VHH binders against Putative asparagine synthetase [glutamine-hydrolyzing] 2. Designs and how they scored, part 1

Scores and structures below are computed, not measured.

Target 1, 228 residues: Putative asparagine synthetase [glutamine-hydrolyzing] 2, of Methanocaldococcus jannaschii (q58456r2to229)
Amino acid sequence: CGINGIIRFGKEVIKEEINKMNKAIKHRGPDDEGIFIYNFKNYSIGLGHVRLAILDLSEKGHQPMGYNVDEDKIIYRDDELDRADIIIVYNGEIYNYLELKEKFNLETETGTDTEVILKLYNKLGFDCVKEFNGMWAFCIFDKKKGLIFCSRDRLGVKPFYYYWDGNEFIFSSELKGILAVKEINKKENINKDAVELYFALGFIPSPYSIYKNTFKLEARQNLIFDLD
Positions, changes and structure headers below are counted from each chain's first letter, unless a header gives other numbers; antibody chains aren't numbered by Kabat.
ipSAE, averaged over its two directions, is called F for ESMFold2-Fast, E for ESMFold2 and O for OpenDDE. V2 adds 0.75 times the mean of E and O to 0.25 times the DockQ between the complexes of E and O.
[cut] marks letters that were taken out.
Atom coordinates printed by the task and the answers are left out, and those that the model quotes come from them; centres of patches stay.

## First folded at step 1 (VHH)

Design h04
Fold by ESMFold2, look of step 5:
Structure h04 (fold): chain B 228 residues (1-228), chain A 120 residues (1-120)
Amino acid sequence: as target 1 above (228 residues)
Amino acid sequence: EVQVVESGGGLVQPGGSLRLSCAASGFTFSDWSYAMGWYRQAPGNQHERVAIITSGGSTNYPDSVKGRFTISRDNAKNTGYLQMNSLKSEDTAVYYCAKDYYDSLFEDYWGQGTQVTVSS
């Protein structure tokens, strides 16, 4: 599976942009894809997901996935996501999700670990990740609180790249997802510190990447945007 | 359209040598925004980087091949090379060349690769 997103201030996000990002990483999830767009007064959000459905053919595993808190209902169809309070795009596997369901008395309807993430985020906020045993990279949009919550597993198994220049935040499971909508692979954008680290180590360690304003989210790291 | 064609593989005895070639089109190895790399993949394994050369000519190798493999390129011909000496059975793999963005690989222009087999 793969995740993509754009959070932008001052210009709207259009569906075609997320579609380009999903196409760029389609190999990660050739079986299904989804898109969510939310354009609001002072910010705009696009989320994208591509899914490998070999082990889970149910439409209830479709992402982006939303949760309507007041109705206690999961929303997994793109055209219905406007009614969700909390929306997630997620790549990973929460091994203990059934234990968490029992521990927190969660009533669930989809049978997915994705639903458990949403409902535990609703109950525990950012601390929900302390309960997870697994591998993950996700982005949660909390519409009512006006925030974006991104997280990566403790070992950094699932990838999360992002670009941030103060005006827009663009993320993807792979750097080429970002390159589909932002031209950053130019000589002038080379991060010289990353080149020096590459020479010294033979690889570029997190949080650095080869391009300026572009990073890898570190293992165990959370990233939170206040959208106001 | 970006394409690479690897060649020069074959069957060789342990201790032998091979020279691999990489002909590229749709991009140039002299572009500062990326390096040229050689990678290998044995059945059931992920790609392993075995050599990299920057646009400025600096090279790096993992310990598994250091001192045995030498990467080079001819910018006028837009062709890269991997000289492989003192080959071991562990070097048996399909070898690929590709752009290296110093950070991650893009799979969308992997060539067919060239098979290197090291056995008695």
Scores: ipSAE 0.000, ipTM 0.212, lowest interface PAE 13.8, mean pLDDT 81
Fold by OpenDDE, look of step 2:
Structure h04 (fold): chain B 228 residues (1-228), chain A 120 residues (1-120)
Amino acid sequence: as target 1 above (228 residues)
Amino acid sequence: EVQVVESGGGLVQPGGSLRLSCAASGFTFSDWSYAMGWYRQAPGNQHERVAIITSGGSTNYPDSVKGRFTISRDNAKNTGYLQMNSLKSEDTAVYYCAKDYYDSLFEDYWGQGTQVTVSS
């Protein structure tokens, strides 16, 4: 699986951009893909997901996944995500999702760990990740609160790359996803510090990447954007 | 009382194969509250997770062993396995089986581990 997203101010995100990102990382999930676009007065959001259907081939595994809190309903279809209060794109596995379901008395309709993430976030907010055992990278759009919540697992097993320049936040499971929509002059925007680290360590450690304004979310790290 | 007993290690030549076993008592590997993992530690090196299997049956491997190692479990026997093929000298280490919560870099090991030595 792979996740993609764009959050920007002052310019609308279009479906084609997310489609390009999905295409760039299609190898991570060739079985299915989803797109969600939301335009608000001062910001625009696009979320994308490519799916590797290993266990569940049903629509219940489709992402982005939405949660309508008032109706207590999960939304599967992209064209119905406008009804959702919380939307997630998620790559990973929460090992203890059934335990969490019981512990917090969550009613579930899909049987997926994704649903547990959504509902537990609704209940606990950002602290929900403290309950998670597993590997994950996800982005949650809380429409009602007007915020973005991104999270990466404790060991950084699932990748999460992002670009941030103060006006636009672009994230992807791979750098290629970002580069699909963000043109970066490689020569001018090479991160020299990252290069030095590479030569010293043999790899570029988080949060750095090879390019300026491009980062890897650190293990066990969360990103929160207040959009309002 | 939680107990884990690793076995199956030994001396093998490069290119050889070994199958490690992890017998657990006091808990079940099928428990969906955690994953089961294999870890290794060579002298002077840090612990490295070489395989993990989730409650859902998903597996994950680092690039260093991907394609060569296979983790599995038998719920009926409450035993975990690590099939190691195409072994290399770099695979020489003490191997441990444990729960994996992704809570810390170093998980608690309940067994003594099993020595794997790959040498010509």
Scores: ipSAE 0.005, ipTM 0.235, lowest interface PAE 11.7, mean pLDDT 88

Design q03
Fold by ESMFold2, look of step 5:
Structure q03 (fold): chain B 228 residues (1-228), chain A 123 residues (1-123)
Amino acid sequence: as target 1 above (228 residues)
Amino acid sequence: QVQLQESGGGLVQAGGSLRLSCTTSGRTFSSYAFSWFRQAPGEEREFVGAISGSGGYTDYADSVKGRFTISRDNAKNTFYLQMNSLKTEDTAVYYCAADRYYLGEWDSEYDYWGQGTQVTVSS
């Protein structure tokens, strides 16, 4: 599976941009893809997902996945996601999701670990990741609280790359996803700090990339954007 | 004009061995990292392995570790991929790539590329 997204503060996000990102990482998930767009006065958000469905061919595993809190309903169809309060794109596996369902007495309808993440986020906020045993990279858009919550598992098994320049945040499971919508692969964008690390170490270590403003999210890291 | 050129591709039976070469022209690349990538029909290009400019650091994809060996001969401006115990899933076009600063799995980080050489493994 693969995840993509754009959070932009001065310009709308267009569905075609997320489509280009999904296409760039299609090899990670050739069986299914989804797109969510939300353009608001102060910010705009696009989320994308590509899925390898060999373990779960149900439409109920489709992402982006949404949760309408008041109705207690999971939304897994792109054209219905505007009714969701909380929306996730997620790549990973939460090994203990069945135990968490019992521990927190969660009523679930999809049989997915993705739903358990959404409902525990709603119940525990950012602390939900302390309960998870597994591997993950995800981005949650919490519409009512006006925030974006991104997280990567404690061992860094699932990839999460991002670009941030103060005006837009672009993330993808692979750098190719970012390159599909942002032309940063030019020599004028070479990151001098990465070059200095190369000469000291003989390679460019994570979280750095050769390109300015582009990073790999570290293991155990969370990112939170307050959109207000 | 800097050029990379692969050679040594061909048809081989499963279980066999093949050695690919990547040679350079136009200037010396002794300080550059080199990598091999491959692309099977209908698939995305994938990382095979890389070697640092000094030759003191190598990295390999999990799918080829223990079967493939990367080496270089800076006196000849030549970089090698020795492929042993070949399988039909190793069938692909193999590309060499070079970059002065980057050594790793992301093909977008490499500035210089060859045209590719076909490796076909038959059962």
Scores: ipSAE 0.000, ipTM 0.130, lowest interface PAE 18.7, mean pLDDT 82
Fold by OpenDDE, look of step 2:
Structure q03 (fold): chain B 228 residues (1-228), chain A 123 residues (1-123)
Amino acid sequence: as target 1 above (228 residues)
Amino acid sequence: QVQLQESGGGLVQAGGSLRLSCTTSGRTFSSYAFSWFRQAPGEEREFVGAISGSGGYTDYADSVKGRFTISRDNAKNTFYLQMNSLKTEDTAVYYCAADRYYLGEWDSEYDYWGQGTQVTVSS
């Protein structure tokens, strides 16, 4: 699976942009894809997800996944995500999702750990990640609160790359996802520090990336954007 | 939790064929994408190929494209690396890896790894 997203101010996000990102990381999830677009007066959001099929492609595993809090319903279909209060794109596995369900008396309809994340976020807010045991990278759009909440697991197992220039936030499970929509002159925007680290370590450590304004979310790190 | 175990490695002459197997433990075999990596002495581990959970997608390194084929048998909880037209340069320890997603060259991020099996191609 892979996740993609664009949050920007002043310009709408179009479906084609997210589609390009999904295509760029299609190898992570060739079997299914989802797109959510939300253009508001002050900000625009696009979320994308590519999914690796299990035995059967079920709608229950489709992402972005939405949660309507008032109705206590999970929304699976992209065309119905407008009804959701909370929307998530998620890559990972929460090992203790069943235990969490019990601990917090969560009723679930999909049986997925994704649903548990959504509902536990609704209940605990950002602190929900403290309860998670597993590997994860996700982005949550809380429509009601007007915020974006991104998180990476404690060990940094699941990847999360992002671009930020003060006006546009683009994220992806892979750098290629970002580059699909953001033109970066590779020669001019090479992060020299990152290159040095690469030669020294054999990899670029978080939060650095090979390009300017492009980063890897650190392990155990959360990103929160207030959109209002 | 998934445990991976490679088998099928050995000595083979150049131009020959070898089939590696990776057997997985657990109940969620179909939920995982599988990849093969290899590491030659003194070299970095490199991506060989991958197959999606459904088996509908495969990817190969350029160096092995057209010669190697990856397949999976969900009923046996096993995926395979068929290696044809082997070259001396293919000599390496081969590793299988599992993840929910295909990660490609980001091998360090794979959820599970096998112990590796030695493949030696002689001239």
Scores: ipSAE 0.005, ipTM 0.241, lowest interface PAE 11.7, mean pLDDT 86

## First folded at step 5 (VHH; from g13 with N60Y Y102W)

Design g15
Fold by OpenDDE, look of step 7:
Order: structure tokens, then sequence, then C-alpha cells
Structure g15 (fold): chain B 228 residues (1-228), chain A 120 residues (1-120)
């Protein structure tokens, strides 16, 4: 699986951008893909997901996944995500999702750990990640609060790359996803220190990436954006 | 289908020179947004990056080969090169050419490699 997203101010996000990102990382999930676009007066959001279905390819596993809080319903279809209050794109596995369901008396309809994440976020807010055991990288759009909440697991198992220049936030499970929609002048934006690290270590450690303004979310790190 | 063929390796004495070639097919270097690199692997060791050239022709080298190795490419021929001077015994390895994504290496973009042996 892989996740993609764009959050920007002053310019709308179009479906084609998210589609390009999804295509760039399609190898992570060739079985299904989803796109959510939300253009508001002050900000624009696009979320994308590509899915690898190992066991079951059903609508219940489709992402982005939405949660309508008032109706207490999960939204599966992209064309219905406008009805959701909370939307998530998620890559990972929450090992203790069943225990959490019991612990917090959550009613679930999909049987997925994704649903547990959504509902537990609704209940606990950002502290929900403290309850999670597992591997994860996700982005939650809380439409009611006007918030973006991104999180990476404690060990940094699932990847999370992002670009931020003060006006536009682009994230992806892979650098390719970001580069699919963001033109970066390589001459000006190569991070030479990162290159040296790459040679020395065999990889670029978090939070750095090969380009300026491009980063890896660190293990156990959360990013919160107040969009209002 | 993407293919890479490395050539130019051989046996050389210490202080000698070799020029390796990387012929690519199924893609063009001029259209590649990432970097192209040379890598080597000695028996029992992991792959080591020895040279990288970006799409804008910036080159990078580790200290182990800096000043001795030069990476270049000919877009018209869709071929990469590695000029190796002042070779040392520790340069003995199989050399590979590949696309470099900075965040990962994919063996599928490597060829069979070319053996370089530096010995008296």
Amino acid sequence: as target 1 above (228 residues)
Amino acid sequence: EVQVVESGGGLVQPGGSLRLSCAASGFTFSEWDYAMGWYRQAPGNQHERVAIITSDSYTYYPDSVKGRFTISRDNAKNTGYLQMNSLKSEDTAVYYCAKDYWDSLFEDYWGQGTQVTVSS
C-alpha cells in the first residue's frame, strides 16, 4: 500500500495531481486506488491511496476512508467522501486494533484497523497514536476542525516523505510520489549533506531527504496542520 | 523492458586505469529525473556507491574514490561511463551501473556487472 496527499493554500488541488502521484507509486498497490479532493475557500486538499490486497479486495478496505461522525457510518466510495467528517489515508497494520475496539467500546462495521484508527482519533484526538501497537504511516483530514494530522509509527517502519515550503505540503510513501507533481530544480535544491550521508551510510537518515524542503517524517513523529 | 549492460572490466596492475561503460535500453538517461550511479560489490561486502551523476550533471563521489574516479554520460548513446584511474587493490570488485533513486536501490535496474581486478 501507499499513501499520497497535497495540502496547499491559494491554489486548488485537482484530481489529476493525485492520480499522477498514485501512478508513481502504483507498484506499492496495484489492486486498487482511491482519490479524495476537497477545495475549500482557504485551503485545498487531495488524498490518494494505492492498495495491495493480499487476502481480500473488498470495498471495506478501500481508501481514502471516511467517517461520518453524526451518522456513525464509514464511507467507502470516493464519490461519497464529501459526506465524511474525517478522512484518512493509511498504510500499515495496527496489531492491537481488536483490543482497542474492546477497550474503548468501539462499534465497527468494516472489521478493519483503519476504521479503528478513525474512530479512536475521533474519541481521543492526537493521543490515539499512543494506543497503537504496530506499523503505520497515515494522514487524517479532520474537516470539522480544519486539521491535518500525520503520523508515523514508533520504529519508522512505514515510510512517509513530505515536501513543505510554507505554502504547500505534499506527502507520499515514496519520493517518487512527491516528484510526480512537484518540479524541483535539482541544481539548486540538492542537499549535499544528504548525499554525503547517503555515501557514508548507504541511506539518507530521517529527517533528511535528497532535496531541500523534502523530508522524511521521523519515527514516532506527528505532524499537525491547522488549516484555519 | 529495461536493461543495463556493464562492460570494460578486466585485470589491471595497481596504478593502472580502466574505463567502464554502461549501456542502457528501455529508458533514456536524458529523460531520467533521478541519478545514475556506479556501484561495486566485493565478495562478502555490501554494495558500495562509488559515483553518482544527476540529471543536471552534478557528480558525487565517496572519499574512497574521489579524485581517482570520474563518472560521465553520453545521452546520445544512452551510455554511462566510469573512468577509473590510480587503481588500488581495494578497488577489486564487480561493478554495476544503475538508476539511483536516493531512497532505494533496485537490483532490477542493474546488469550482470563487470569484474574489475587490481593485482600485481
Scores: ipSAE 0.035, ipTM 0.474, lowest interface PAE 2.5, mean pLDDT 89
Fold by ESMFold2, look of step 7:
Structure g15 (fold): chain B 228 residues (1-228), chain A 120 residues (1-120)
Amino acid sequence: as target 1 above (228 residues)
Amino acid sequence: EVQVVESGGGLVQPGGSLRLSCAASGFTFSEWDYAMGWYRQAPGNQHERVAIITSDSYTYYPDSVKGRFTISRDNAKNTGYLQMNSLKSEDTAVYYCAKDYWDSLFEDYWGQGTQVTVSS
């Protein structure tokens, strides 16, 4: 699976932009895709997801996935996501999600670990990640609180790249997702020190990537945007 | 299905030249939106990157091969190349090509490699 998103201040996000990002990483999830758009006066958000499914047997695993807190209802259809209070795009596996369901007495309807993440975030806030045993990269949009919460697992198994220039935050499971909507692959944007480190060390140290203003979210790292 | 086949290796004397090829199957380099790299592994050693070419055709090399090795690609033939000049015994290794995700892990599109032996 793969995740994409754009958070933009002062300009709308359009569905076609997220569609381009999903197409760019479609190899990660050729079987299903989803898009959520939310345009508000001072900020706009687009979220995208591509899913790998062997025999597409259930729509309940579809993302972006939303949670309407007052109705205690999971939403997994793109055209109904406006009713959700909390929306997630997620790539990973939470190994202990059944234990967490029992420990916190969660009523669930989809059988997915994605739903458990949503409901634990609602119950525990940012501390929900302390309970997880697994591998993950996700972005949660909390509409009521006006927050974006991004997180990466403790070992950094699932990828999360982002671009930030003070005006917009763009993230993707792969750099090519960002490149689909932002032209950063020009010579003047290449970080020469990152190239040298790549040859010397065999990797580019976090939080850096090959392009300026473009970073890897570090293992164990959370990133929070206050949209207000 | 996706794979690469490396070729062009062989036995060569010090100071000689070889041209390695990397033929792609199941995808095309014209849809190449990742970097491509050449890597080598000598017996008992870790993989070492020796050349990278970006989607905008910028090339990068470590100091150990800079000025001697040249990476290139031919999208019409769906093939990447590594021109190796002024070869030294230290260049003896199995050479591989792969997509480069700018990560420490080279898991995609590895072929069997091609042996380069520099010996007098």
Scores: ipSAE 0.013, ipTM 0.486, lowest interface PAE 8.5, mean pLDDT 82

## First folded at step 7 (VHH)

Design g18 (from g15 with T54I S104Y)
Fold by OpenDDE, look of step 7:
Structure g18 (fold): chain B 228 residues (1-228), chain A 120 residues (1-120)
Amino acid sequence: as target 1 above (228 residues)
Amino acid sequence: EVQVVESGGGLVQPGGSLRLSCAASGFTFSEWDYAMGWYRQAPGNQHERVAIIISDSYTYYPDSVKGRFTISRDNAKNTGYLQMNSLKSEDTAVYYCAKDYWDYLFEDYWGQGTQVTVSS
């Protein structure tokens, strides 16, 4: 599986952009893909997901996944995500999702750990990640609160790359996803420090990436964006 | 099938020069968003990166070979090159060409390598 997203101010996000990102990382999930676009007055959001069907490829596992809080309903069809209050793109596995369901008395309809994440976030907010045991990278758009919540697991098992220049936030499970929509002068924007680290260590450590303004979310790190 | 074939190695005296070639098939270097790199491995040592080229223009070298080695790429021929000048005995190794992944210690695509021996 893989996740993609764009959050920007002053320019709308179009479906084609997210589609390009999904295609760039399609190898991570060739079995299904989803797109959510939301253009608001002062900000624009696009979310994408590519899915790998390991066990079952049902609609209930489709992402982005939405949660309508008032109706207490999960929305898993792209064309209905406009009805959701909370939308998530998620890559990973929450090992204790059943235990959490019981612990917090959550009613579930899909049987997915994704649903548990959505509902637990609604209940606990950002602290929901403290309850999670597993590997994950996700981005939640809370439409009601007007915020973005990104999170990576404690060990950094699931990847999360992102671009940020003060006006546009682009994230993906792979750098290629970001580069699919962000034109960067690669020569001028090479992070020389990152290159040196690469030679020294054999890899570029978080939070750095090969290019300027591109980063990797550190293990156990959360990013919160207030969109208002 | 993805293949990389290194060539150009040989025996050379200290102070001499060699030019290594890396012919790739099954993929194109120009389509890769990452780097093409040259590595070397001496007996008993780990692989050492000696050169990378990023975005067809930016090059980086460790201090051990800086000023002596030059990496380049011909996209039309889908071939990478390593010009090695002022060779030293410590440059003796098997040299490999590969794509560089920034998050991996080793590359998936490399060839059998080419032997470079610097000896008087």
Scores: ipSAE 0.369, ipTM 0.750, lowest interface PAE 1.6, mean pLDDT 90
Fold by ESMFold2, look of step 7:
Structure g18 (fold): chain B 228 residues (1-228), chain A 120 residues (1-120)
Amino acid sequence: as target 1 above (228 residues)
Amino acid sequence: EVQVVESGGGLVQPGGSLRLSCAASGFTFSEWDYAMGWYRQAPGNQHERVAIIISDSYTYYPDSVKGRFTISRDNAKNTGYLQMNSLKSEDTAVYYCAKDYWDYLFEDYWGQGTQVTVSS
């Protein structure tokens, strides 16, 4: 599976941008894809997901996945996501999700660990990640609180790249996803400090990438945007 | 789908020269989102990095080959090169061309390599 997203402060996000990002990382999830767009006065957000459905063939595993808190309902169809209060794109496995379902008395309908993440986020806020035993990279859009919550597992197993220049935040499971909508793969955008590290170490250590303004979210790191 | 094919190896006397070629398919060397390089492996050893190029502007050579080896590429032919001069017996190895996406884990798309043997 793979995740993509764009958060902008002052310009809309259009569906075709997220579609380009999903296409760029389609090899991660060739069987299914989804898109969510939310354009608001002060900010705009697009979320994208590609899924390998062979492992999980249920339509109820479709992402982006939403949770309508008032109705206590999971939404997994793109054209119904406007009813959701909390929306997630997620790549990972929460190994203990059944234990968490019992521990927190969660009533679930999809059989997915994704739903458990959504409901525990609703219940515990950002502290929900302290309960997870697993591997993950995700982005949650909390519409009512007006925030974006991104997280990566404690070992950094699932990838999360992001671009941030003060005006837009663009993330993807792979740099190719970002490159689909932001032209950063140019000579003048090469981060010379990252080149020095690459030559010295044989790789570019987190949080750096080869491009300016482009980073890897570190293991066990959370990133929160207040959209208001 | 991405392929690299090394060629140009052979037997050469100490002090001699060889030029290795790396033919790429499924990608172009003008793409700026990865490194391209030459690596070598002698029997019983790990791969050793001997030359790296990022764009036309950034090259790297370890001290063992610096001043003797030159990496280059011809983007029109989609081909990378390693010019090896003043060859020594310790340069004897299988030479590989590879690309790397900045990850600590190297891509597993090694070519078959080309043998370089430096012997009298």
Scores: ipSAE 0.211, ipTM 0.662, lowest interface PAE 3.9, mean pLDDT 85

Design k01
Fold by OpenDDE, look of step 8:
Structure k01 (fold): chain B 228 residues (1-228), chain A 118 residues (1-118)
Amino acid sequence: as target 1 above (228 residues)
Amino acid sequence: QVQLVETGGGLVQPGGSLRLSCAASGFTFSDYAMGWARQVPGKGLEWVSIITSDSYTYYQDSVKGRFTISRDNAKSTVYLQMNSLKPEDTAVYYCAKDYWDSLFEDYWGQGTQVTVSS
């Protein structure tokens, strides 16, 4: 699986941008794709997901996944995500999702760990990640609160790249996803320090990437954006 | 399918020169950075040189002033001119696409042996 997203101020995100990102990382999940676009007064958001179906390819596993809190309903169809209060794109596995369901008395309709993430976020807020045992990278859009919540697991198993320049936040499971919509593959955009590290170490350590303004979310770290 | 084929290796005396070539196919060559890495058996991979899509070059400190990386987009080929070769330059040299971060792991050729010995 792979996740993609764009949060932009002052300019609308179009579906084609998310399509390009999804296409760039299609190899991570060739079985299904999802797209969510939301335009508000001062910001625009696009979320994308590509899915690898190992066992079952059902609608219940489709992402982005939405949660309507008032109705206590999961929304897994793209054309209905406008009814959701919380929307997530998620790559990973929460090992203890069944235990968490019991611990917090969650009623679930999909049987997915994704649903457990959504509902625990609704209940516990950002502290929900403290309950998770597993590997994950996800982005949650909380429409009611007007915020973005991104998280990476404690060991950094699932990848999370992001670009930030003060006006535009672009994230992807792979650098290729970002490059699909942002023209940063230029010499002037190369992080020279990162290059030196690369030659010295054989890899670029977090939080850096080869490009300026482009980073890897560190293990156990969260990113929170107040959109209002 | 991405293919990289290295050539130009061989045996040379210290102070000698070699020119490596890497023929690339299966992707839009001009859009990607290319580079060279080398490995001694039993040791880790060492990056040697990188050239970006817009022909900006980077070099390992140990080869600066001696090696020159270049590319010919029309031929989809990247080159490594190695001058003033030293015994410590002895290794298998690999051509790579997208060596940034973790992207390097799947796109290198079979390698070409370079041996510098008197």
Scores: ipSAE 0.022, ipTM 0.440, lowest interface PAE 3.9, mean pLDDT 89
Fold by ESMFold2, look of step 8:
Structure k01 (fold): chain B 228 residues (1-228), chain A 118 residues (1-118)
Amino acid sequence: as target 1 above (228 residues)
Amino acid sequence: QVQLVETGGGLVQPGGSLRLSCAASGFTFSDYAMGWARQVPGKGLEWVSIITSDSYTYYQDSVKGRFTISRDNAKSTVYLQMNSLKPEDTAVYYCAKDYWDSLFEDYWGQGTQVTVSS
């Protein structure tokens, strides 16, 4: 699976931008894809997902996935996401999600670990990740709290690249997703600190990447944007 | 499945030339930076050259002016023209996809031996 997103503080996000990002990483998820757009006066958000159905394919695993807290309902159809309070794009596997359902007495309807992440985020906030045993990279948009919550697993198994220049935050499972909507693959954008580290170490260590303003989210790292 | 196949290695005298080729498949070649690295006996793995998707090039200082990296997106192929070869260039040369982001990813070729001796 793969995740994409744009958070922009000066311009709207259009569906075609997210579609380009999804196409760029389609090899990660040839079975299904989804898009969510939310344009508000002070910020705009686009989320994208491409899915590889590991054992079977059902629409209940479709992402972006939403949770309407008041109705206690999961939303997994793109055209219905406007009524969700919390929306996630997620690549990973939470090994203990069934134990967490029991521990927190969660009523679930999709049979997915994605739903468990959403409902535990609703109960525990950012601390939900302390309960997870697994591999993950995700981004949650919480409409009511006006925030974006991104997280990567403790071992850094699932990739999360991001670009941030003060005006827009763009993330993807691969740099190729970011390149689909941002021209950063040029000589003047080469991060000279990353090159120096490569000479010293023989690789580019996290959080650096080869392009300026572009980073890997580190293992165990969370990233929170307050949109309001 | 990403596959990279290096060819063009061999035995050459000091001052000679070789051209390495790397045929790529299993991904959209034109969208990625490509690179060459080499494993020098007794010294480990070191980068050699990188070419971006927009064809900007970078070289290790020890090969600058002697080696030229190029790409042919229509053939999904990266080349390394090696001129004025020295015994110190003796190594196994590897082609890599997305070189700058991780030298040690699974997206490496099998390597091709270059031996420079008299």
Scores: ipSAE 0.000, ipTM 0.138, lowest interface PAE 14.9, mean pLDDT 81

